# VH-VL binders against q9h9l3: the designs that were tried, part 368

Target 1, 176 residues: q9h9l3
Amino acid sequence: PRKMVAIDCEMVGTGPKGHVSSLARCSIVNYNGDVLYDEYILPPCHIVDYRTRWSGIRKQHMVNATPFKIARGQILKILTGKIVVGHAIHNDFKALQYFHPKSLTRDTSHIPPLNRKADCPENATMSLKHLTKKLLNRDIQVGKSGHSSVEDAQATMELYKLVEVEWEEHLARNPP
Below, E stands for the ipSAE of ESMFold2; O stands for the ipSAE of OpenDDE; V2 stands for 0.75 times the mean of E and O plus 0.25 times the DockQ between their complexes.

## First folded at step 17 (VH-VL)

Design GG44 (framework fv_fezakinumab; at its last look DockQ between E and O 0.84; V2 from the best seeds 0.00; counts 0 for: pae E 4.8 > 2)
Fold by OpenDDE, look of step 18:
Structure GG44 (fold): chain C 176 residues (1-176), chain A 120 residues (1-120), chain B 111 residues (1-111)
Amino acid sequence: as target 1 above (176 residues)
Amino acid sequence: QVQLVQSGAEVKKPGASVKVSCKASGYTFTDYYMHWVRQAPGQGLEWVGWIDPDSGGTFYAQKFEGRVTMTRDTSISTAYMELSRLRSDDTAVYYCARADYSYGYEFDLWGRGTLVTVSS
Amino acid sequence: QAVLTQPPSVSGAPGQRVTISCTGSSSNIGAGYDVYWYQQLPGTAPKLLIYDNSNRPSGVPDRFSGSKSGTSASLAITGLQAEDEADYYCQSYDFSLEAWVFGGGTQLTVL
């Protein structure tokens, strides 16, 4: 069976008025929650808004940040060939300018059995924070220090593990 | 009506540059990637690259890196593809095509194409 | 030349069934990337025919079907009609090339 990893990325604002979301941190964990990758990443464009309250990114984090092109190469090397788990993962892949096979993608924001387990509407888009609290009885993304992409990636993986068997069977019966 | 309207045919000399435009209408321009695909006369389709109209981010096929520049003007929902240092084998119909990155990768809307002829 | 391999031409009589193969590799179709099919009528731009291996967009007749297995994909056309005469292209993504890739195209002739 293919290896499974979970990914979470933090974005900062670039471009006019900081409306462009640019990758500034990426964390990847394995099935057991071990950190495989966790790097601050320097966007190719000037950062206008660090979005610190959300991203946890500060100016000092960019001093020795890995240039985007280099980081992208490192990340893609880890993701290639693996089942990649994430929450609203299309944003992460978009930030990476990367296309991962749909058949090897698991988005915890779009898994009906997971929502059902959390007593949420199956077709609703629930936040990672909400699902983590409901199903893992754990608080993430607390305080004013911003998100921890490692923490979020770990939570995402743990959430998926709750429904892994059921969902993998569903996907096997309903291939794209 | 949802459509992509491309600029007219171009005739260029070798070594020159060409800039093709693609104006989107009937949908939110920034919600879709804009791909560029070309087709030489009597030949197949060849992917050139894509631009994210929202961020302005681009990704080009290796074959065209250093020669192609994709840009967009969101105020007029228009994407541009500029190809420099033209040579005869760049003669082709150039298509713009949208793809919804978030929900699908398929090229579900195409422009009618722009013929670019490179000849001495 | 093309990363994905298609037969250059296929033909059939009206009402017949024809199939167009698309052979990839471990770095595209075999890597799990979906296959897309496009129809290009003479003198026109390509039109999406099949997406995500086997799904039809609105307006595409159910006599068009797509399938994928291993490193290859196939487009099947049943009840062949005169208006089906066109070029057909398969498409996928190649992670090694980091590029969207097309087949060489197949010219379908209705006899």
Scores: ipSAE 0.890, ipTM 0.938, lowest interface PAE 0.5, mean pLDDT 95
Fold by ESMFold2, look of step 18:
Structure GG44 (fold): chain C 176 residues (1-176), chain A 120 residues (1-120), chain B 111 residues (1-111)
Amino acid sequence: as target 1 above (176 residues)
Amino acid sequence: QVQLVQSGAEVKKPGASVKVSCKASGYTFTDYYMHWVRQAPGQGLEWVGWIDPDSGGTFYAQKFEGRVTMTRDTSISTAYMELSRLRSDDTAVYYCARADYSYGYEFDLWGRGTLVTVSS
Amino acid sequence: QAVLTQPPSVSGAPGQRVTISCTGSSSNIGAGYDVYWYQQLPGTAPKLLIYDNSNRPSGVPDRFSGSKSGTSASLAITGLQAEDEADYYCQSYDFSLEAWVFGGGTQLTVL
């Protein structure tokens, strides 16, 4: 059986006016929600906006953070050959400067059966927080200290499990 | 209407630099990665690297690291590739090609190519 | 640099079928990365012919088809026409090189 992991990343603002999203934390969990990786990551360019209310990233987290190139290598070794689950996951891959095989990628923001279970339009893009509340009866991203990428990765894996059998069969019939 | 328009042919001496431009029209420049691919005369295609026009972030093939610089100007929807310390084996047609990151990374639109000739 | 291996040439008569193979490895096609095919007519830029292993862009005739199995892919062309005479390249991504990789190209001759 092919191994499965879930990933979530937190971004900070870099580039002009802080509008570019750069990787500053990455968390990876296995199928059971156990943490395989959780590191703060130092972007290769100057941080303009920590976005702390959402990212949870503060200046002190960057003092001992793993440099981007090293962290990327560690993360890619974990992802290689695995089914990777995420929410709006192309943003995470873009921040990693990484191309994961489409056939091994699962994006909970774009799974019609998952939206249907949440009583949402099949083609709507739903937030992780909303889906988690509706389908798992859990509140995530609570408080003013920012998101936890571990919490978010764990929630993403639990959401995928709700539709895993149906969606894996769909993808086998309709290769991406 | 949707097209990539590249700068004209260049003739250079070994050791010089060349800067090729690629102007996008008919689509949102910052929604697609811009790749550069070269083709030596009578030979196959070789990937040089990409730029994300949105962030300005770049990634270069190992062979070109240290000699290539990719930039862009979003105000005029133009990507640039500069190759330095030119050698005779850099003689090639240089293509820009876009890729839709969200829809599978295929190169669905190519420029016509810019011939760069390096000769002494 | 031809990380993906293609036959240098193939030929067929008008109306016939040909196939072009593309052989990769465990670090590219074998890792699950998709295969893309490009047609390059003489003196022109490459044109996307097949994406995601087997899908055709709008405007590409259904006599062009692609498939992938294991570490290899194949382009099939049926009902050969004179205008099919071109070079054909397969492409994928190689995670160990961290690079987009092309086949060496196949020159198709329509007899």
Scores: ipSAE 0.269, ipTM 0.760, lowest interface PAE 4.8, mean pLDDT 90
Fold by ESMFold2-Fast, scan of step 17:
Structure GG44 (fold): chain C 176 residues (1-176), chain A 120 residues (1-120), chain B 111 residues (1-111)
Amino acid sequence: as target 1 above (176 residues)
Amino acid sequence: QVQLVQSGAEVKKPGASVKVSCKASGYTFTDYYMHWVRQAPGQGLEWVGWIDPDSGGTFYAQKFEGRVTMTRDTSISTAYMELSRLRSDDTAVYYCARADYSYGYEFDLWGRGTLVTVSS
Amino acid sequence: QAVLTQPPSVSGAPGQRVTISCTGSSSNIGAGYDVYWYQQLPGTAPKLLIYDNSNRPSGVPDRFSGSKSGTSASLAITGLQAEDEADYYCQSYDFSLEAWVFGGGTQLTVL
């Protein structure tokens, strides 16, 4: 039995015209939804676009932000050896420059039973906001002030718990 | 149609630099990581590093940090690997290889290789 | 040195079965990372043979199969044919080195 955590990251725009996505916040919660990690992260490159409507990140958050190299080390120490739950989690791993074992990865955007419970096509990629509203009757990512990565990580863990028993049994019988 | 085409063989003197190119065609260049792998004559495969063509982000094996630089040009779907301060033991065939990041990590498409010979 | 350990050579007669082992450690295969296998015919680039421990790409015969247990993996080739004569490499990811790592390679001779 491995411990389980859920992760959500926020990215800002760096590079030419702000088109490069760079990690600027990461939240990790445990199985019960308690926060294990939540830090603003300073990208090594100049921030061109805070993408505040989506990220919730503003200039003031960068003042005491943890440098990328240090934050990455802290985050990977938490993730290593654990089952990691996320939504479209490949984007979070990409921002971290990290490869997590697929056998220990749970992506709530690609779990057929979860879509089935939400009356969505099993092979469709549904947003976290949509699944959370349908299955938990909760509105997340509300308003225009940006998303909360803590809120998103908590919602993601709760969604996974709805299908955990049946999905873990499926994975044990059908290893990827 | 889906292929990786590498630049031709090169002969270099110790201390020189070499820049190998890898041109992708038949797929969306920015959707896949590009890995570089080398193979010394009669020896096994050795991973050098990767570049994300979308972000330009790179990650190098510790052995090559400080001597290797990976870049790309998205306008011509081409990745580059430059190795500096060449030594005789850098003599090898250098391969580029494509790998997904979203749903799989396998190196499912390889270039034919570029022989780099380092000799005095 | 190679991070993953393979026997340097293996041989078999046409129609026989051979297995090629790939031994890792707790920081790679033992950590849950998948194993990949590549076939390299003389004078050619490596070609993906097996991915995610046991899956075959389109075009790879079902005579080739992979398995993984603990810190090790194996490639099995049944019904050996002359065309199978090649070098075979296993590959995985090592989180301690933060590197994709290969086995030293196994030369298969079909006699």
Scores: ipSAE 0.809, ipTM 0.915, lowest interface PAE 0.8, mean pLDDT 92
ESMFold2 (binder alone), look of step 18: mean pLDDT 93; pTM 0.945

Design GG45 (framework fv_fezakinumab)
Fold by ESMFold2-Fast, scan of step 17:
Structure GG45 (fold): chain C 176 residues (1-176), chain A 120 residues (1-120), chain B 111 residues (1-111)
Amino acid sequence: as target 1 above (176 residues)
Amino acid sequence: QVQLVQSGAEVKKPGASVKVSCKASGYTFTDYYMHWVRQAPGQGLEWVGWIDPDSGGTFYAQKFEGRVTMTRDTSISTAYMELSRLRSDDTAVYYCARSDYSYGYEFDLWGRGTLVTVSS
Amino acid sequence: QAVLTQPPSVSGAPGQRVTISCTGSSSNIGAGYDVYWYQQLPGTAPKLLIYDNSNRPSGVPDRFSGSKSGTSASLAITGLQAEDEADYYCQSYDFSLEAWVFGGGTQLTVL
């Protein structure tokens, strides 16, 4: 069977007025939720806005953080050949400058059966926090000190597991 | 109307540099990657690289690394490809083409091409 | 040489079916990357014909269809018409090269 991992990245603001999203942390977990990778990552550009309320990133995390090029190499070695699960995962791939096969990509923000289980409109884009609360009865992203990408990756994998059998059957019948 | 408009034909001598422009209109310039693809006369398509207009990040095919530079100007929705140290075998039509990053990677919109001729 | 292999030419008569093959390897099509097809009429830029192996953009007739199996893909054209005379290119992504790669192109002649 092809191995499955879940990924979640945290971005900081770089460029004019901090409008550019640059990778500053990446967490990858396996099918059982065990951490395979979790590093703070130093963007090649000056950080204008840490976006700490959301990212949980502070200046101290950038001290001794892994440079972007090295972190990217490590991350891509883990992702290659695996089914990768994420929430709004295109943002993570874009921050990594990475093209992953669509047939091996699972985006929990765009799985109609998952929304159906949560009593949400099938074509709506629901937040990870909302789906986790509705379907797993768990509060994530709590407080004002930022999100944990490890917690988010673990929640994302657990959400996918709720619809894995029916969604994989759907994809086999309707290839992406 | 969604379109990519490229600069006009160029004639250069070996060793010179050329800079081709590609102006986007009818869509949000920063939402799509811009690729550059070339085609020598009577030959096939060859991918040169991409630029993310949002971040300014670039990625080049190994064959062109060190000779190509891609840039953009978001204020005028224009992407640029500069190729230096030109050789006669760089003679080609150079195309810009956009691709989405969110839902698809297909090159769904192409410029009409810029002919670059390199001759002594 | 091109990374993806296509026959250099194919031909058919009006109303017939032709198939154009695109052969890749384990680092591109075999790794699960999708295949795209482009039509290039003489003197024009390439136009997207098929995306994600088998999907047609708006405006492309259902006479054009794509398929993918293992490390290879195929473009089929049924009910061949004179205006189909063009060059056809397949494309995919290669993770070892970290590059978008094209086939060498196939010239279709309508007899």
Scores: ipSAE 0.777, ipTM 0.898, lowest interface PAE 0.8, mean pLDDT 92

Design GG46 (framework fv_fezakinumab)
Fold by ESMFold2-Fast, scan of step 17:
Structure GG46 (fold): chain C 176 residues (1-176), chain A 120 residues (1-120), chain B 111 residues (1-111)
Amino acid sequence: as target 1 above (176 residues)
Amino acid sequence: QVQLVQSGAEVKKPGASVKVSCKASGYTFTDYYMHWVRQAPGQGLEWVGWIDPDSGGTFYAQKFEGRVTMTRDTSISTAYMELSRLRSDDTAVYYCARDSYSYGYEFDLWGRGTLVTVSS
Amino acid sequence: QAVLTQPPSVSGAPGQRVTISCTGSSSNIGAGYDVYWYQQLPGTAPKLLIYDNSNRPSGVPDRFSGSKSGTSASLAITGLQAEDEADYYCQSYDFSLEAWVFGGGTQLTVL
């Protein structure tokens, strides 16, 4: 029994024309949805585009935000040795410059039984918002003020729980 | 064709710097990490670091931190590795290799290598 | 020295089976990180032979197989052929070093 957590990160645009995605917030919740970590993170590069409609990040959140190197150390300490659940989680790991073991990674954007329960094609990549609405009858990421990474992490864990028994059995028989 | 083409052999004196290039073709340059791996004559493979061509972000093995700099130019799909303060034991073939960091992490495509010789 | 331990050499006759071991620790293979294997022919760049412990890229014959257990991995080559003569390297990720790490390499001699 390894402990399980869910993660969701918010990114801002840095680099030329704001095309680079840099970590600006990270939320981690436990199996029951309790918050283990939730901090604004200061990128090492100049922020060109806050992407506020999606990220919910504003200039005010960068005041006293935790520097990237320190935040990364705190986050990796929580993730190491745990089963980590996320949605399109490779984007979060990329922003963290982190390589998590595949055998301990659960990506709700690539779980065929989850899509099946939502009446979606098994191999399609469905958004977190769509799956949450279909399977949990809950609207997330509402409005134009940006997403809540806490809300997204909680929804991701709840989605995974719907298929956990079935998917863990599948992984035990078909190791990644 | 999917390939990585590296710059030609270099001969340097101790204390100099060398900059090796790796030009990608046949795939989307920004979709894959680029790793640098070296191999001294008759020795094994040693990982130097990686660059994300999309972000320009880099990560270096502790042994090379402070001496290595990795950069890229997306307009010509080319990655660079510069190693400074060269010593004779930096003599090696330097390879670039791409990885599929979306799930896989495998180094599925390698350049042919660039021999860097450091001698007085 | 190398972070992952491989025997420096292994030999076999054509048609035989050889196995190459790769021994790690709790910070790499033992932490659940996948193992990759590369074949390096003389004077050439390494070529990916096995990824994610036991998977073969397109074009790699099924007489090459990989496995992983605990802190170690193995590469098996059945029906050994002359063209298999090469250096073989295992690779994994080490979370303590925050580095991709290689084995020291194994020279396979045929005949």
Scores: ipSAE 0.649, ipTM 0.871, lowest interface PAE 1.7, mean pLDDT 91

Design GG47 (framework fv_fezakinumab)
Fold by ESMFold2-Fast, scan of step 17:
Formats: sequence, structure tokens, C-alpha cells
Structure GG47 (fold): chain C 176 residues (1-176), chain A 120 residues (1-120), chain B 111 residues (1-111)
Amino acid sequence: as target 1 above (176 residues)
Amino acid sequence: QVQLVQSGAEVKKPGASVKVSCKASGYTFTDYYMHWVRQAPGQGLEWVGWIDPDSGGTFYAQKFEGRVTMTRDTSISTAYMELSRLRSDDTAVYYCAREGYSYGYEFDLWGRGTLVTVSS
Amino acid sequence: QAVLTQPPSVSGAPGQRVTISCTGSSSNIGAGYDVYWYQQLPGTAPKLLIYDNSNRPSGVPDRFSGSKSGTSASLAITGLQAEDEADYYCQSYDFSLEAWVFGGGTQLTVL
């Protein structure tokens, strides 16, 4: 079988009025939740808005952060050939300027059986925080100081594991 | 109607630069990536790169890195591809093409192409 | 050279079935990337014919079908018609090149 990892990225605002989302941290965990990668990443453009409330990123984290081009190479080496799990993962891939095979991508924000287990409409987009509380009885993203991408990646993998057998069987019968 | 309208044919001398435009209409310009693909006379399709009209972020095929620049103007829903230091083998029809929404990577809408001829 | 390999030409008679192959490698189709097919009529821009290996956009007849297996993909055209004369291109993504890659194109002639 193909190896599986989960990813979560934190973005800061760059460009006009901070509207562009640029990669500033990436965490990748394996199937068991062990950290494979966790680095602060320096965007090539001036940071206008750290979005600290959500990203947890501050100027101090940028001092010795890995430059984007180097970090991207490291991250893509880990992701290549693996099933990659994420929540609203399109945004993470966009920030990485990366196209991952659709057949090897699992987005926990778009898995109908997962919402069904949470007693929510199958086509609703639910937050990672809500799904984790409902299905794992665990609070994540607590407080006002930003999210932990490690914690989010770990929660995302655990959520996927709840529907893995059912969803992999569905994908085998209905290839994307 | 949903369409991509490209600028007209260009004739350039070697060493010059050319800037091709692609004006989108009938959809939200910033929701879809825009790709550029070229086709030399009688030859196949060759991918040049993409731009995200929302962020302005770009990615170029390695062979064009350093010679191509992609930009956009969201106020007029127009994408641009500028190719510099033109060579005779850059003679081609240049297409803009829209990538599918979200996880859709198909090039689902194409401009009619802009012929760029590079000759001395 | 094209990264994906297609036969340069294929021909068939009206009503016949023709198949166009697209051969990739472990860095593109073999890595699980989806395959797309485009039809290019003479003097026109390419038009999306098949996406995500086997799906048809609205307006594409079910005579056109796609499949993918291992490092290769195939486009099948049944009930061949004169208006099917065109160039056909396959496309996928190559993670090693970090590029969208096309086949060399196949010219279909309806005899």
C-alpha cells in the first residue's frame, strides 16, 4: 500500500493589503501522528499581516526561518508518492505551488461519511475544530494566540482514520 | 458567455520582447488559475506556466524561467504573458487556458490563440 | 521530444472504433496523476474532451471514452464520424519536471 501522511500549513498575508496567503509554517505527520517535518518558512515577499490570531506566527519566528524555495523542496520530497491527508488541503497545495495527484489526496473537509458520523449534513463544510470535538472529543485551536499546525495535522490524520476503510473502498469503486 | 479573448498576432525580431493579453469574461476571474500553452507551427502543445489571478503568484516551466513573466490586472479581468529575448524557435501560437475550479486541474476553457512570429 | 508518448497517426472508417494510446512514466501517470484529453480541429484551439481519466464535459458525446492503467492511458472513439478528424493530445502532470506535460499528438484520419 502507499504510505500516508497528513499536512497542515499556516499562512501569513503578503501583497496588497495582506490579501495574498503565503506559506509561513508547515507540519507533516505520519500515519501514527509522529512529526516528519515542522518548520517556519520565510516567504519571498514582505509580510504585511502575520494573521497571528489564526497562524500563531510572529516576527520572531521569521528570524531563522527556512527560505520558501528550500522548504518547498523538502516538503515536496516528503509528499511525493504518498497519500496526503489535509483539511481544506487545496489551500495548502496552493501555498506550496504544488499539484498533488487527486487520487492520492484526502480532504477531510470534503468526505461525506465523516460529516455523517458527526451528525452533520454530508455536503456541509465543517471546521477541523468542530469535527475533532464531535468525533474525537478533543479541543484543538484553543485560545487567541494562533493554531498549532502540528496539532491540526495530527487531528486531521485521526479524523481520516475514522472513515479510512469506508472511504478507500468508495474511492476504489468510484475513482476521482 | 464564458470566454477568453486574446490579443492579435505579433511579428517580432530576435532579441525583442512580446506581451500577449488574455481577457476573461463570463466568470469570476480570480477563482481560476490561468495557464499559458504554446504550439509551434505543425508541432505539439508545450506548457509555459501558470498564474493565480487572485494572488498574482506564478510558476514557470524550467526552460522559460528567466525569460517569461506572467501578470494580471484584476480590474479588467486580463492576464498577460511576456516573453523576452525572443528566438526564432519561439515562433508559435500562444494560448491562454483556464484551469478547473478548486481540485479540477483540467484546462476547460481556451483562448483562440495569438500567433507570435519571430523572424529577421 | 514529448514527455508522454502517442502514436503520430491513426486512421479508421466511418462507424469503426479507434484507440489512441498515451504512454507515460513513474513521474507522471504512474505517480497517480490524472490524464486529460484534448481535441484540436484544424485551425482551432484545443478543446477539453476528457478530464480526470474518464469523465466527459457537457456536450461531449459518449462515443468518446477514456481509461487509465499503470503508466498509460487510452482514448477510445466508437462510431467514428468524419467530424472526428482532428489532432488528439493527452496531458498529465509530471512531479519530477514540475510541469504539465503533453503527448506529441495523434492525427486521426477518417477514411
Scores: ipSAE 0.382, ipTM 0.817, lowest interface PAE 3.6, mean pLDDT 91

Design GG48 (framework fv_fezakinumab)
Fold by ESMFold2-Fast, scan of step 17:
Structure GG48 (fold): chain C 176 residues (1-176), chain A 120 residues (1-120), chain B 111 residues (1-111)
Amino acid sequence: as target 1 above (176 residues)
Amino acid sequence: QVQLVQSGAEVKKPGASVKVSCKASGYTFTDYYMHWVRQAPGQGLEWVGWIDPDSGGTFYAQKFEGRVTMTRDTSISTAYMELSRLRSDDTAVYYCARVDYSYGYEFDLWGRGTLVTVSS
Amino acid sequence: QAVLTQPPSVSGAPGQRVTISCTGSSSNIGAGYDVYWYQQLPGTAPKLLIYDNSNRPSGVPDRFSGSKSGTSASLAITGLQAEDEADYYCQSYDFSLEAWVFGGGTQLTVL
């Protein structure tokens, strides 16, 4: 069996008017929800918008943050060769400048059986908060101080476990 | 009409630098990575690197690190590849190609190529 | 040198089937990365022929098909036609090199 991890990243705004998303925190948990990695990450470019309401990132978190190049190396060592679970995970991979095999990628925003269980259209993209509330009866991303990428990664893994058996069987029969 | 239009052929002396342009039209320039691939006469394809037009982020093949620089200008939907300290074995057709970076990763649209000849 | 191995040439007669192999390793195709195929007619840029192992873009006839198994991939061309005479390149991603990698290319000759 191949090991599985879940990832969630927080991005801050860089570039003109803060429209570019740059990695500022990454959390990785194992199958049981134990934290394997959780670091604040210093973007190589100037931060113009911390997006604190959503990211939870503040200026103080950057003081001891791991430089992007070092953090990226650490993260990729954890992800390589594993099944990686995420929600809208292409955004996380883009921020990491990383290409993970599609056959080893599980995106909980694009798993039809998961949407079916949540009484949502199979082809719709549902938020992590909505799916977690509907299927796990748990509120995440609560309050105004930003999201916890650890909490989000843990919720993402638990959501995937609800459909793991049927989805892995589907992928074996219908390779991506 | 979706297309990539590259600058014309260049002849350079060893030690010079060359800057090739690739102008995109018919699609949203920032939605796709721009990759550069070269092909020496009668030889195979060799990947040089990519630029993300949205962020300006770049990644270069180890062989070209320190000699290649990729940039873009979003106001004119144009990507650039500059190769410095040219040698005779840099003689090649240089292609730009757009790549979907969300999923898939296929090089689905290619420029016609720019021949760069390095000779004395 | 090319990271993915292809035969330098293959040949066939009109109407026949030819297969072009693409051999990788554990750091690319064997790691689960998809394989792409490109056709290059003389004097032209490469054109995407197959993506994600076996899918065809609009306009590519079903005579062209791709497959992947283990560390290798294959391109099959059935009902071979004179117009198929071209160079064919496979491509994948190598996580160890952190690079997109190509095969050395295969020249198809229609006899």
Scores: ipSAE 0.746, ipTM 0.894, lowest interface PAE 1.2, mean pLDDT 91

